# Ledger of designs, part 16: VH-VL binders against q9hk44

Target 1, 202 residues: q9hk44
Amino acid sequence: MNSRIMFIGGVPGVGKTSISGYIARNTDIDIVLSSDYLREFLRPFAPQESHLETSVYDAWKFYGDMSDDNIIRGYLDQARPIMGGINRVIARALANGEDLIIESLYFVPDMMDEMVLKNAFLAYVYIDDPDLHRSRLEDRINYTHRNSPGSRLAAHLKEYRTIMDYSMDMARGRGIGLYSTDDYALARQRLLDDFRKFVDRR

## First folded at step 4 (VH-VL; framework fv_utomilumab)

Design c15
Fold by ESMFold2-Fast, scan of step 4:
Parts: C-alpha cells; structure tokens; sequence
Structure c15 (fold): chain C 202 residues (1-202), chain A 120 residues (1-120), chain B 108 residues (1-108)
C-alpha cells in the first residue's frame, strides 16, 4: 500500500497535538512527530542566521519593531531549516512505505517539496475566537505541556495569531484544508474523515 | 443532479459593461471553489481565477487581474464574472467550473458556457 | 510562470492505441488531470489525479505521470473519441491552475 502521511500545521494553543493523537489512534498510525522536538534537535547544528535559539515570538527583534512583516520574517528564518528537515523525513517515509503524522508550528507551503505536496495530506488548524485561543494557551499545562507555563505563551498571542493568519492565507489559495478548533470534537472528526477520503482516493 | 447553469449568449460593443452568471444546484455551493475559464475562438482553455462562495475570497490569474471581477452571492448559489469596459479581444466562450477544496482536485462539473461577442 | 506543453495534433487508426503527452518541469511531482472537449460542447473530465477515471468514463482511457511527462492513453480508439484533449495541473509557486495548449485527436 501507499504511505499514509499527514502534515498538520498550527500555532500553540489550537489543539494540533491532541488532534494528531486522535487521528493516530483512529488510523493505527504509530509515528507522530512534533516540530518542537525537531527544532530542539536542529538547534546545535542550525546556522546562526536562522535564530533557532530565540523563541519564535521574539524573532522579530532581529528586524526592528514588532510589525506583522517582522514577525513573519523571524518566523520564516526559523521555518527554513525545520521545513527542510520535514521534507526529508516525509521523503524517507514515502520511500519506505511508512505511515507518519507530523504536527508543526512551521507550516510554509512554499518551502514544501513537490513530493510532499503531492503525497501528504496537508491541513492547517486554527482558532477563530482570540479569547478562546488565549484561554487554551493559559490552560495548556493541564493538557499537553506539564512544565510549560501557559500564561507566558498567552502574553505572545499577538505574534502567534499573526503567524496563524499568514499561514492560513498561504494555505487557502493553495486549496489546503483549514479546520477551526473552536469546536474540538467537530474539527477532529472532519479532519479524520477528510484524511480517510484522501487515503482512499490514492 | 449536480449542475452549473450559465446565463445566455451576449452581443456587446467595445466600452460596454457586462456581467454573466453561473448558478450551482444539487450540491453545497459553499463547499467548492468556482473557477472561470476563457476559450477564445479556435484557441485553448485559459484559467482566469476562482472564488470561494462562502466568504467571496478570490484569486486571479495575473493575466486577468484588474481586467475582470469575480463575485458570488451564496444566498442564490450564483457566481459572477464582470467587465467594466469590454474590448474586442474579450470575444470568447466563458466557462464556469467547480473545483474541490484541495490543491490537487480537478474540475469535475462544468457549465455549458456563455458566448460573449464584442464587435462594433 | 509554469507551462504545460502538448503536441497540437495526434492521429490514429480506429482500434489502435492513442497516446497524448503533456510536458512540464517536474510534472510527475504534481497531479495531472485530463479533459475531453468535442466541438460545441463543454470540457468533460476523463482522467483525474494522474490515473483515476470518473464514473461513466470507459476503461479504455488511462493515464500516467512521471518525470516531466504525463500521458493520456486511449486503447482501442473509437471514432467517438475524436476531440480536443487538455491536460491541467497547478502551479505550486502561485496557486494558479495551468492548462496545456490542447491536442486535437483525429481517428482516421
């Protein structure tokens, strides 16, 4: 059979980790990779100009003031080596007939190899309501990040939502599915159904 | 049944405005993009642009950006293609076609076409 | 800008296999779709996603896509298959739909 590959994007707090786990359980896919760990693995080896030692919400500081343009510039600097790595991981899974789910903050279609665009199910997860997003960031230590204070991340909601809006604009024109997690149960079920349809058509 | 029905043929003079329509039925209109495709007499198919009827988000081919306006009214499941000032070079058959939500989807349903003739 | 190139015409005898090619840079890394257009009619999807047939399309239509070339193959070609055929892909850099120039299939 063909590899079943899902590459899901989203900023912190939107539920991409929880949804990825749900999809994995319901499809019997054993490997779920987070870009958080890929980023940590790359840090000792990444070029200085990628600024991977800096939190993504602070990366605009290398370009001047906090503008949407500078937030995206900092995000794209970090995205480049991480997306390069993700391309290779997906290529390996395809070559070996392996199933794989990747969940990533870094989701830049223009940096995806054609083989990834053709063979992976691509989806972007977002929260429409900014108050709900803030609430989920504040509560994330209870759900997915036991030792990470959610209040610190909530202080950077503006930066994350700028990255989210940019990513959604890129995905939308390309026909990559957008899934609102304002309703978790509905979003994860629709995503599972769409992934199954994608796999069955191949 | 799933279908796209377009408005009838038009004969216009250069400088006139025109709006043609494409009405969807038998499916969830807001679940698919609608594209407009031009075919000049004796020539091939040219993609002009697409619209998401759910929020009227549009993408245009660079060749058609600023030359036409694509719009939609989801309350009546209808998409539109509009010219503010027609040119003789706009003489063509215009098709609407639905496109699935994914970048790898094909045009599975096509309208019957609207012939637009612009002459003096 | 991304470009798809097709031969302007292809001729085959009835009952023989017709092959129509569509060439583009690394087209095999994209999905190719094929449309049939008869005179005075709208295009009809005959192959999608390289090799899949829509309901109602005869099994003698098949497709492939690798490297720089996608191919539409019609086995046992019939007079009714005489038409213009267009390939289509998308440009990953611009999110634009791209059509090939079309191939006129003549069955003699």
Amino acid sequence: as target 1 above (202 residues)
Amino acid sequence: EVQLVQSGAEVKKPGESLRISCKGSGYSFTSYWISWVRQMPGKGLEWMGKIDPSDSYTNYSPSFQGQVTISADKSISTAYLQWSSLKASDTAMYYCARLGRYYFDAFDIWGQGTLVTVSS
Amino acid sequence: SYELTQPPSVSVSPGQTASITCSGDKLGDKYAHWYQQKPGQSPVLVIYQDSERPSGIPERFSGSNSGNTATLTISGTQAMDEADYYCQAWDSSTYYVVFGGGTKLTVL
Scores: ipSAE 0.047, ipTM 0.622, lowest interface PAE 5.6, mean pLDDT 88

Design c16
Fold by ESMFold2-Fast, scan of step 4:
Structure c16 (fold): chain C 202 residues (1-202), chain A 120 residues (1-120), chain B 108 residues (1-108)
Amino acid sequence: as target 1 above (202 residues)
Amino acid sequence: EVQLVQSGAEVKKPGESLRISCKGSGYSFTSYWISWVRQMPGKGLEWMGKIDPSDSYTNYSPSFQGQVTISADKSISTAYLQWSSLKASDTAMYYCARLGRYYFDAFDIWGQGTLVTVSS
Amino acid sequence: SYELTQPPSVSVSPGQTASITCSGDKLGDKYAHWYQQKPGQSPVLVIYEDSKRPSGIPERFSGSNSGNTATLTISGTQAMDEADYYCQAWDSSTYYVVFGGGTKLTVL
């Protein structure tokens, strides 16, 4: 296959949308998809048990008290139809020789087809320092999402960091690269370099 | 020259503890995973587990989870495989091999092997 | 658990083409790698990512991977190629590396 495919995971505030745009500009990849829009497209058609009408930071409420386990259960319910869609989108791009970058809060390699995993560059973006993460969420409106107030998202830092830790553990087990955006400029350059190496060796 | 150099052969009795080593040279040790692979006499290769030396994260095969401990000291570019209590069935050649950062990468560099013999 | 199956032995005459197979469920959707091991020596990577040769491996070594079967092909087989050959894949559903049982290649 001739396609250059990147699938970048990360929770709100880590800079995954901004970094995806940087990679696209520096690789001349014209298609950048956000799981935010994929989620909205799927909502009318998703099974009720996926709870896509509920914010991901509230989805634990279907399982009882707030706990790491319940946060992840809610996240995985929402991830299932979205990851299914992502598999199909990437498979199409591979079949047609198209380049594609997808940036996604939902990052569950276990829900991805082997053929997709074989041919796509997967990476997970994170922030190690929780205080820096909170600060970046509070300032989010100035960087990527003007109509998504950062203070509201910062109130759910616990839920996002639980999802982040779970996603990092899954990525780590699979040998998928982890990129800290505590130093944003360094992280985006490392990601770009690693993606270019991945493409070059295929 | 990229190399993995392993510690020498060991002869032990059942119940004894043992730690063997694998030292990397000629490359950035923290940029690669190190895996341990067992080969029992006259048998094939069995993957035991791997470690990322940059943060000591480990991942074990279910057959070896709880049977061995994999560790690393990045300051001296060395990975370790350890048993708390050896069994006769642990008699085997043990290889370390480096693994690239992607989950589908091949083992491109192998150590020379450490023969462990456990007998009463 | 995911398993890779190889024939235990393959025999060829010098100059013949040797074919060593590795079978696993949907193996063509994974990358297959091949290692050569001579008696008393460490394994050596001879083919990676289905069909690529590392620097220093002769052109007579080639590979393919489709459907359920990966194949290592050695053209114009030489006495020095006599060894055990192991296929290997990543089972990404379980996060584990899997080796085939090995094939002893005899050049007579």
Scores: ipSAE 0.264, ipTM 0.723, lowest interface PAE 4.4, mean pLDDT 89

Design c17
Fold by ESMFold2-Fast, scan of step 4:
Structure c17 (fold): chain C 202 residues (1-202), chain A 120 residues (1-120), chain B 108 residues (1-108)
Amino acid sequence: as target 1 above (202 residues)
Amino acid sequence: EVQLVQSGAEVKKPGESLRISCKGSGYSFTSYWISWVRQMPGKGLEWMGKIDPSDSYTNYSPSFQGQVTISADKSISTAYLQWSSLKASDTAMYYCARLGRYYFDAFDIWGQGTLVTVSS
Amino acid sequence: SYELTQPPSVSVSPGQTASITCSGDKLGDKYAHWYQQKPGQSPVLVIYEDSERPSGIPERFSGSNSGNTATLTISGTQAMDEADYYCQAWDSSTYYVVFGGGTKLTVL
């Protein structure tokens, strides 16, 4: 395949957007898509049972009391239409010989087509230290006026880390690389090096 | 240079425990998964499972889940395959092979095999 | 569970082309790898990622993979190529590796 495609997963606060930009700049890939905007585009057309009008950290409420299982159920409801769209976008890029980076909160390898798994470089980005994760969410919120007020995202650290743990377990089972951003500079360089090796193998 | 060296042949009785080993050399042991592959006499290759030596995370084939234990000691670059109670049906050649980090990687380096014979 | 099917045996005359097939549902959407095993020896990787050849493997070995079928092709087959050949793919739905049943290549 001529296409260079990266699909990078991670929850808020792990630095997936910054890393995606770094890789794009260092590989001359012009298209970087965020699942946040794909989600917004899909909202008017998504099935009601996907609950895309609800924040992912509240989606467990459709299943009863807060539990890891209900958090994941809500996450997967939202993931289905988004992952379906991602499969189609990547298939188009492959068919056209286009390069593409997608960064996404929604990262469910079980929902990905075999053709995508075969031809795209998949990576999952995480933060091991929960206190560091909380600090990065709080710093992100506090320093830009376009972010949500106060510590809204940090207040949902439990839900995000449940999603992260689930995603990491699934990635690990599939042999997808896990990259800790506890050391951000090391993580982005390792990701770039691994992506280049993946491309060079073809 | 890069090689996997397995422990020697074993002859056991049903009900006995056994642990066989696979030692890596000439490469970064924690950078690769180690898989175990069974080959019954006159039969084909069967994938049993794999381990990541960096944290001992394991994945088993459904056919082998609960029948064997895969472990690793990264300090000595060695992976293990263990039975708590052998059966005659465990008689086979057992290979270890390294697998890259990408989910679609091939087995590029194989051990020489350990023959396990279980008979009463 | 996902299965890869190979013919049990293939015979070819020295110098002729041998073709060994490996069939699986939508196998072309997966990577196929090929291993050669001679009696009493460990398997050796001869083709990886459908068509790539490891260093040290002769150019007469080639591979392809499309639709439901992957093919290992040995051109100008030699007596030394006589062996069992196994295809292998990864099943993303079960997180496990799958081998074909093996094909015994006889060079007569």
Scores: ipSAE 0.319, ipTM 0.737, lowest interface PAE 3.7, mean pLDDT 88

Design c18
Fold by ESMFold2-Fast, scan of step 4:
Structure c18 (fold): chain C 202 residues (1-202), chain A 120 residues (1-120), chain B 108 residues (1-108)
Amino acid sequence: as target 1 above (202 residues)
Amino acid sequence: EVQLVQSGAEVKKPGESLRISCKGSGYSFTDYWISWVRQMPGKGLEWMGKIDPSDSYTNYSPSFQGQVTISADKSISTAYLQWSSLKASDTAMYYCARLGRYYFDAFDIWGQGTLVTVSS
Amino acid sequence: SYELTQPPSVSVSPGQTASITCSGDKLGDKYAHWYQQKPGQSPVLVIYQDSKRPSGIPERFSGSNSGNTATLTISGTQAMDEADYYCQAWDSSTYYVVFGGGTKLTVL
């Protein structure tokens, strides 16, 4: 296929939106989709058991007390319809010869169709240092001064890092690249270089 | 230039331990996974497992999980396959081969093989 | 577990086209690779990513992969092409490497 498809996973605060924009500018890809908006679009039609009306950091509450297992169960419930939608969007882009970048909190290799695994450049971005991660979330308030949920998201760092650790384990097992954004400039350059190599080698 | 060189043939008795090696040269060793592949006499290729030398993360075939240990020492660009207690059914040719990081990569470089014979 | 099935043997006369198949559930949605193994030697990659040839592999080797079947095609088959041929794919869900059972090509 001629399509250039990039699918980047990561939790809030790791810089996946900014990196996606950087890659788009440097590859001349015009379509960048965020799972935040895909989630919002799907909410009116999603099954009740997906709990998409609930913040992902609260979804464990449907399973009892806070635990890593319950956090992941809530995350996977929400991921299922969103990943289904992402599979369809990528399939359409491939069929039409379109280039596409998707950045998503929901990144579950087991839920990806074979065509996605075969044709998309898959990458998971993370922050190793939890203090840096908290700082990155809080900085959104300091620099935007808009309706920023930065401090609210920072309060749920535990839930996000549990999702991150789980996602990294799944990605690692499937040979999907992991990129630390502790050094943001280095990470975006490595992702751009690796995406170009992926496209060239196909 | 790019090559994988394996240790020499081994003749062992059941119950003995053994470690064989696979040394990479001519490339960045940590940029590739190393896989081990078994071929029993007159039979086909069986994937045993792989290791990422950059952090020693391993992934085993279910048939070989708990039967062997795969390890690597990136400082000397060498991967290892180890048995704690050999059995006669371990008699086979063992190949190492490198895999790229992407799911579309193939085994482009293979070692020459290490013949392991287990008999009493 | 994902499985790849190959015919155990294929025979062809010199100069004829040999076709070796590899079947797996929706294999066309995966990448298929092919390895040649001559007696006493290590496997050699002859086709990767369904249809690409490594440098040094003759143009008479070609590949395709669609639906459930990948095919290795050797045109103008020569005596030197006599070997065992193995297909290989990745089980995308587990990242386990899967080999076919192998096909012995005989050129008579």
Scores: ipSAE 0.300, ipTM 0.733, lowest interface PAE 3.7, mean pLDDT 89

Design c19
Fold by ESMFold2-Fast, scan of step 4:
Structure c19 (fold): chain C 202 residues (1-202), chain A 120 residues (1-120), chain B 108 residues (1-108)
Amino acid sequence: as target 1 above (202 residues)
Amino acid sequence: EVQLVQSGAEVKKPGESLRISCKGSGYSFTSYWISWVRQMPGKGLEWMGRIDPSDSYTNYSPSFQGQVTISADKSISTAYLQWSSLKASDTAMYYCARLGRYYFDAFDIWGQGTLVTVSS
Amino acid sequence: SYELTQPPSVSVSPGQTASITCSGDKLGDKYAHWYQQKPGQSPVLVIYQDSKRPSGIPERFSGSNSGNTATLTISGTQAMDEADYYCQAWDSSTYYVVFGGGTKLTVL
């Protein structure tokens, strides 16, 4: 049996957790993994240079002043061990014929094994409108995370949107689908339809 | 019917500028990337680069970066390949081909080709 | 840069099976696509995603891809199949399109 594997990328506030749940329910996929929990699991074992004890929006501080380059450098430091783990999880699912959805802030196709890139459906979700993105971060507790203060995350909109723009450029350059959640209902339906087409093509 | 129609053959001198076109019809033009492929006389296919017509994002082969410009006008479903200064070595057949947005997609529809001859 | 290697020519008699290979490092971890080009004509997609045929392509065309080698197979080869054949893949590290050098199929 061929595994149905989806790897969805996106920054906080874009709705990646909610859309992952929607896809899982409509495809009868029972396993949905969040990179948030993978990150927590890896913390005791990750190299200190990955800076997983530091919020991703503060990781640029290890490189000096805030700049797009330093934001991305900090993001990539954290991404490396997490993406390594994701490669192993997906490879296991493929070997065992298991279905899996992973949703992740960390989305670096350059760090993924080619067999994974070939056999998993990759998608990146984003919000085009920065005001809508800020609003979604401020209202985060209403959607996915009850005890995560949205105002704290909204204060770091710049860092998240820098990571988003970088991730979209990488996805674009690799022919990975980009899905705007400015219209959430349309985005989740398009993602579901495209995933089904991908599965049918394999 | 789904098709890509390219502009007619061109005969140019070295140093001249040129822009050739590729017009899509019978499908949603912004739902597919358009790639340009060069074939020198008697030689194989060489991928030059691609454009997303929805926002004009471009991606070039290193061999062609800085040598040509790819652009698109989605309002008329047309992609373009442009040279600022032609060389004799640019003599070739140039194809446009549509490509799905995903890394696993193939070129399913090809234009008829535009022959560009550069000679003095 | 990633490179795909094809034999420059393959010859078969009418009715025989033609096999055209395309070799690249770990090509089986990528998707291979195949294009047919007849003299004076544009390329035509004959196999996509390793083994799938577009509508309108005869059943005698098939494909496979494993390890380092993708293979285009034409069973019961006909004179009309005489053409140049190109394999194509994606370089996953750069997402650049890569074509093989082409194979001239002669049916004699």
Scores: ipSAE 0.254, ipTM 0.718, lowest interface PAE 4.2, mean pLDDT 88

Design c2
Fold by ESMFold2-Fast, scan of step 4:
Structure c2 (fold): chain C 202 residues (1-202), chain A 120 residues (1-120), chain B 108 residues (1-108)
Amino acid sequence: as target 1 above (202 residues)
Amino acid sequence: EVQLVQSGAEVKKPGESLRISCKGSGYSFTSYWISWVRQMPGKGLEWMGKIDPSDSYTNYSPSFQGQVTISADKSISTAYLQWSSLKASDTAMYYCARLGRYYFDDFDYWGQGTLVTVSS
Amino acid sequence: SYELTQPPSVSVSPGQTASITCSGDKLGDKYAHWYQQKPGQSPVLVIYQDSKRPSGIPERFSGSNSGNTATLTISGTQAMDEADYYCQAWDSSTYYVVFGGGTKLTVL
C-alpha cells in the first residue's frame, strides 16, 4: 500500500474544510489536518519574523500601507514555517505508508520538498464570484466554524482574494489543478475523481 | 480511440506567418493539457510550451517565449502553434502531445508531426 | 536551468540487455518518463513514472530511478528496438518539461 496524500489549498470561505471531509469520507482516509491547528501548534516555537501571532489579514501592516505586494509579503512570512512543518508531516506519512489529507490557507508549492511534490496530490480550491465569496464568509458559522463569525472575515475579503489570486497564479504555472467552488457539488466531485485517478496511476 | 491529428507539411519563406494545428479526438479535450515539441533535423526533442484548453492558459519554455504563440479552440478540440515571422532556423518537425492535469505527468499520446520547411 | 544528460549512443548485440541512463541533479526525487522514437515516426511512451509500462509495451522494457540517475533497461534486445530513446522530467523550480538529449540504440 502506497500512501494516499492530498494537500488542498484555499482561503477562508471557499469550502475547503467541507470538501476535505467529503473526500475523506469517500476514500476512507481517517486523518484530516487543518493548517489552522498546525499554525496554533507552531506559534509558540515559530521565528519572530514569521509573525504567526498576527492574523494573516493584518500581516501586511508590518510592511506599510495595504497593497497586493505587502499582503503577499505578510502571507509568505507566515507560510514559511507552516509549509516547513507540512513537508515534515507528509514525509512521515510517506515513510510509514499512511494516508493523509491536509487542508491549508497556506499553499506555496515553491516551499515544498521535491519528494513531497512527487508523491502528494496538490489541488487549489477557489471562488470566482467575489459576491458569492463574501456571502459564504458571512455564512461561515453554518458550515464549519461555530464561534468564528463570518462577518469578521468578510471585512477582510480584499486580503483573502489577493492571497487567492497569488496562489492560483502559482498553481497555474505548476500545472496544479484549480477547482472553482462556485458550483460546490461539481467541484467536490471533480476533485474526488481527479484524486482517484492520481492514486490509480501510482 | 484517442488521437491527435496534425495539419500537413508546410513550405514557407523567411518573414512569412504560419499557423499549424493539432486536433484531439476520442477524449475530453479540456481534461488534458496540449504541449508543442520541436525536433530540428537530426536533433533531439525540445519542449516549447503548453496550453490548458479549458481557459487557454499558456506556459512557455524560456527559449520559446516571444518566438511563438500557442492557442486553442475548445469548441473544435484544436490547439494551434503560430509564428508571426518565420526564420530559416524554424525548419523542424513539430509535434503536439497530450499531457495529464498533474504537474509531473507524461505524454501518453503524440500527433504524427508537422514538417515545417523555411527556405529562401 | 535543469538539465538531463544521456549518452549519445549505446550499442548491443541481439538478445543482450541494453541499459540507457539519464542523469540529473536529484533525479530520483522526480518522476522520469521514457520515449522511443523510430526513424520517421512520432515518439512513443515506453515507461512512465520511473518504472511503469503503458498497455502494449513489452515486459522486456523496465525502468528505475534513484539518486541522480534514471535507467531504461531493455532485456533480450531485438532489432525492432533500434531507435532513439529520450528521458523526460520536470524542472523542479518552474515545472517546465525537460528532455534529455537522446540516446541512439544500435542493435548489431
Scores: ipSAE 0.504, ipTM 0.803, lowest interface PAE 2.2, mean pLDDT 89

Design c20
Fold by ESMFold2-Fast, scan of step 4:
Structure c20 (fold): chain C 202 residues (1-202), chain A 120 residues (1-120), chain B 108 residues (1-108)
Amino acid sequence: as target 1 above (202 residues)
Amino acid sequence: EVQLVQSGAEVKKPGESLRISCKGSGYSFTSYWISWVRQMPGKGLEWMGKIDPSDSYTNYSPSFQGQVTISADKSISTAYLQWSSLKASDTAMYYCARLGRYYFDAFDIWGQGTLVTVSS
Amino acid sequence: SYELTQPPSVSVSPGQTASITCSGDKLGNKYAHWYQQKPGQSPVLVIYQDSKRPSGIPERFSGSNSGNTATLTISGTQAMDEADYYCQAWDSSTYYVVFGGGTKLTVL
């Protein structure tokens, strides 16, 4: 029995939480962790320079004017402690023979240990159409977040799509699967099928 | 039957341009990367680079960046390897091989190879 | 740049077990794949993801990968197994494909 570990990346509005729940139900995996909660747990102990108290869409402000480079720099500052924690959580699950799904805004394969990359199924979830992405963010409370206004997140679509494009470029170059959720039903089925194939190969 | 069929042997002079091909059949061509691998006479395998036929995204080995161009035409399930100006040191067997989408995938299907000889 | 090191040659008698090693820094944290190449022929995948055999590859071929070393093992080696063997992995820093230098297996 090998551990079944899935690490799903994606920005707000792409449906990564919904897809994670679908995969968990269809694979009988009981533990689904969100980086949102890992971030909150880590906040009291994180280094000041990680700027975890600041929303990710505002983290570029520590570096000057808004630019793609400054958006990514702020994102990577926040990603470092969170990715460090994710490495440890996955290593523990592997050592104990436990199954685990993690869904995360923070998705930086270069910050992951080789043993984690070898033993976990990595996937990145995205929305190709920016108008659809904005619509999904505006309607977010209808799907998963009743008290998190979608209009606030939609105002930061530029920052999220910069992070998304950066993450997709990394994933693609590293042979990590990319899944478009322009069609949720198709994307979640494809991801489930690919995860099952990965597991069956062990 | 899944297969990769490469173009025939080439004999060229230094300074000439050349394009060789690798045609996939029996599978979804855009679902796999195509890699090019060089093998100089009596030497080992050297990975040159890969292409995603779905959008022509390429990755090159640093040793081959700027030496060659990899391209693909998904409408005819064909990938290409091209030189603008051949050198005698380009004399080698060139293989194409398909690679799955994930970093843990192996080269499961190989072309038969194209021998390129560059001499005066 | 990441490098995989193989012995240039290994010799065995028919029926003996051949072991071909592939060494790289923390290679056990990566997937190792193995290819067989006979003279004048294309490489053929014989082991993928450390220890798995493709359909059509004899059960006498097996693999392992731990620490810094991946090993291709051929039990009851036959004359037909005489070939060059290449290991392959990905470079974790660049995600480029890396091949070992190859090992010539001679069956005495």
Scores: ipSAE 0.188, ipTM 0.706, lowest interface PAE 4.3, mean pLDDT 88

Design c21
Fold by ESMFold2-Fast, scan of step 4:
Structure c21 (fold): chain C 202 residues (1-202), chain A 120 residues (1-120), chain B 108 residues (1-108)
Amino acid sequence: as target 1 above (202 residues)
Amino acid sequence: EVQLVQSGAEVKKPGESLRISCKGSGYSFTSYWISWVRQMPGKGLEWMGKIDPSDSYTNYSPSFQGQVTISADKSISTAYLQWSSLKASDTAMYYCARLGRYYFDAFDIWGQGTLVTVSS
Amino acid sequence: SYELTQPPSVSVSPGQTASITCSGDKLGDKYAHWYQQKPGQSPVLVIYQDSKRPSGIPERFSGSNSGNTATLTISGTQAMDEADYYCQAWDRSTYYVVFGGGTKLTVL
């Protein structure tokens, strides 16, 4: 196999960064890209209508009240240029025989090129328990946002879970695997095993 | 032996309800999706929809959404296709087939088919 | 809606190579699968993921998929290969299963 590509979706707090690092270590894949940094890189050049200067949990404000529809509208606006960039990055890796893991909040199967759908291992990571999700967001904020009072992302659990539910519905309907991280160790092992099987099938 | 066994032929009148079945054996029933495929007399294959037997999640073709109900009972490894009110245009052979979890998987095991005839 | 187009019929003499095509927009970017159906019988998978053969399918069956066209090739065609052949792929946006219209292979 010349190219092993894994594209993992998930909202903040579900452990997609930890899992992608685990997979990278256990498959000797050297390149792991986070959509957080891809978003920051794209930000100066993104179309104004994408609203990438606004946090995803505030993007519904361009559409009116905080409804599920408006949360998803804001999310999709931001997803469009980022997904476009991810398509191009994966195409390059495939053309050059490079291995790659991408972990991303932005995960929209309808925006994925056919080449990505055919050749990349796609997986969506989620947390069933909203209380566990809130707890993990609070821990993540305190750990990584030391210069803030903390709990900022946890305050937006509703927006993130709306995006998660929408993304899971899309993934499920399109035959993309869903992995609960309520048990991190089990989820990591299942993803590793399934990725290896995917590579063997191609 | 991995196999899917379907219920027997049905002869019905328009307006009647019907449920046909597809029983899996020789494999982990909840590890595969079950799809229903229609073949009208002398015509080709049409995908109707699929079900995940582990939680009964369904996904329908737009042409069949609201026309039929797909369900499953994992305790007896059986999937169902149901009509609340049959039409003459429902006359066809109906196949069930198992599908792997990945979007690139093929239908590797097929049922023998259930012939449904709807006439006044 | 995504559509797959097959010729309605293909005729070959015994021992000749039969080629059955399946055309769809950028089909080579998708996986094509092929099913054989004999009268009164269920479909049987003969090629999956463009070119792979299931256990029990004779080596004379092969497949390819590139650009807009997938091809099922049967070498040394035998009378027993006479059947309807269906190609199948997934619709891009919804992952709905799409079948071609079928090709009747006649071995004369």
Scores: ipSAE 0.029, ipTM 0.598, lowest interface PAE 6.2, mean pLDDT 87

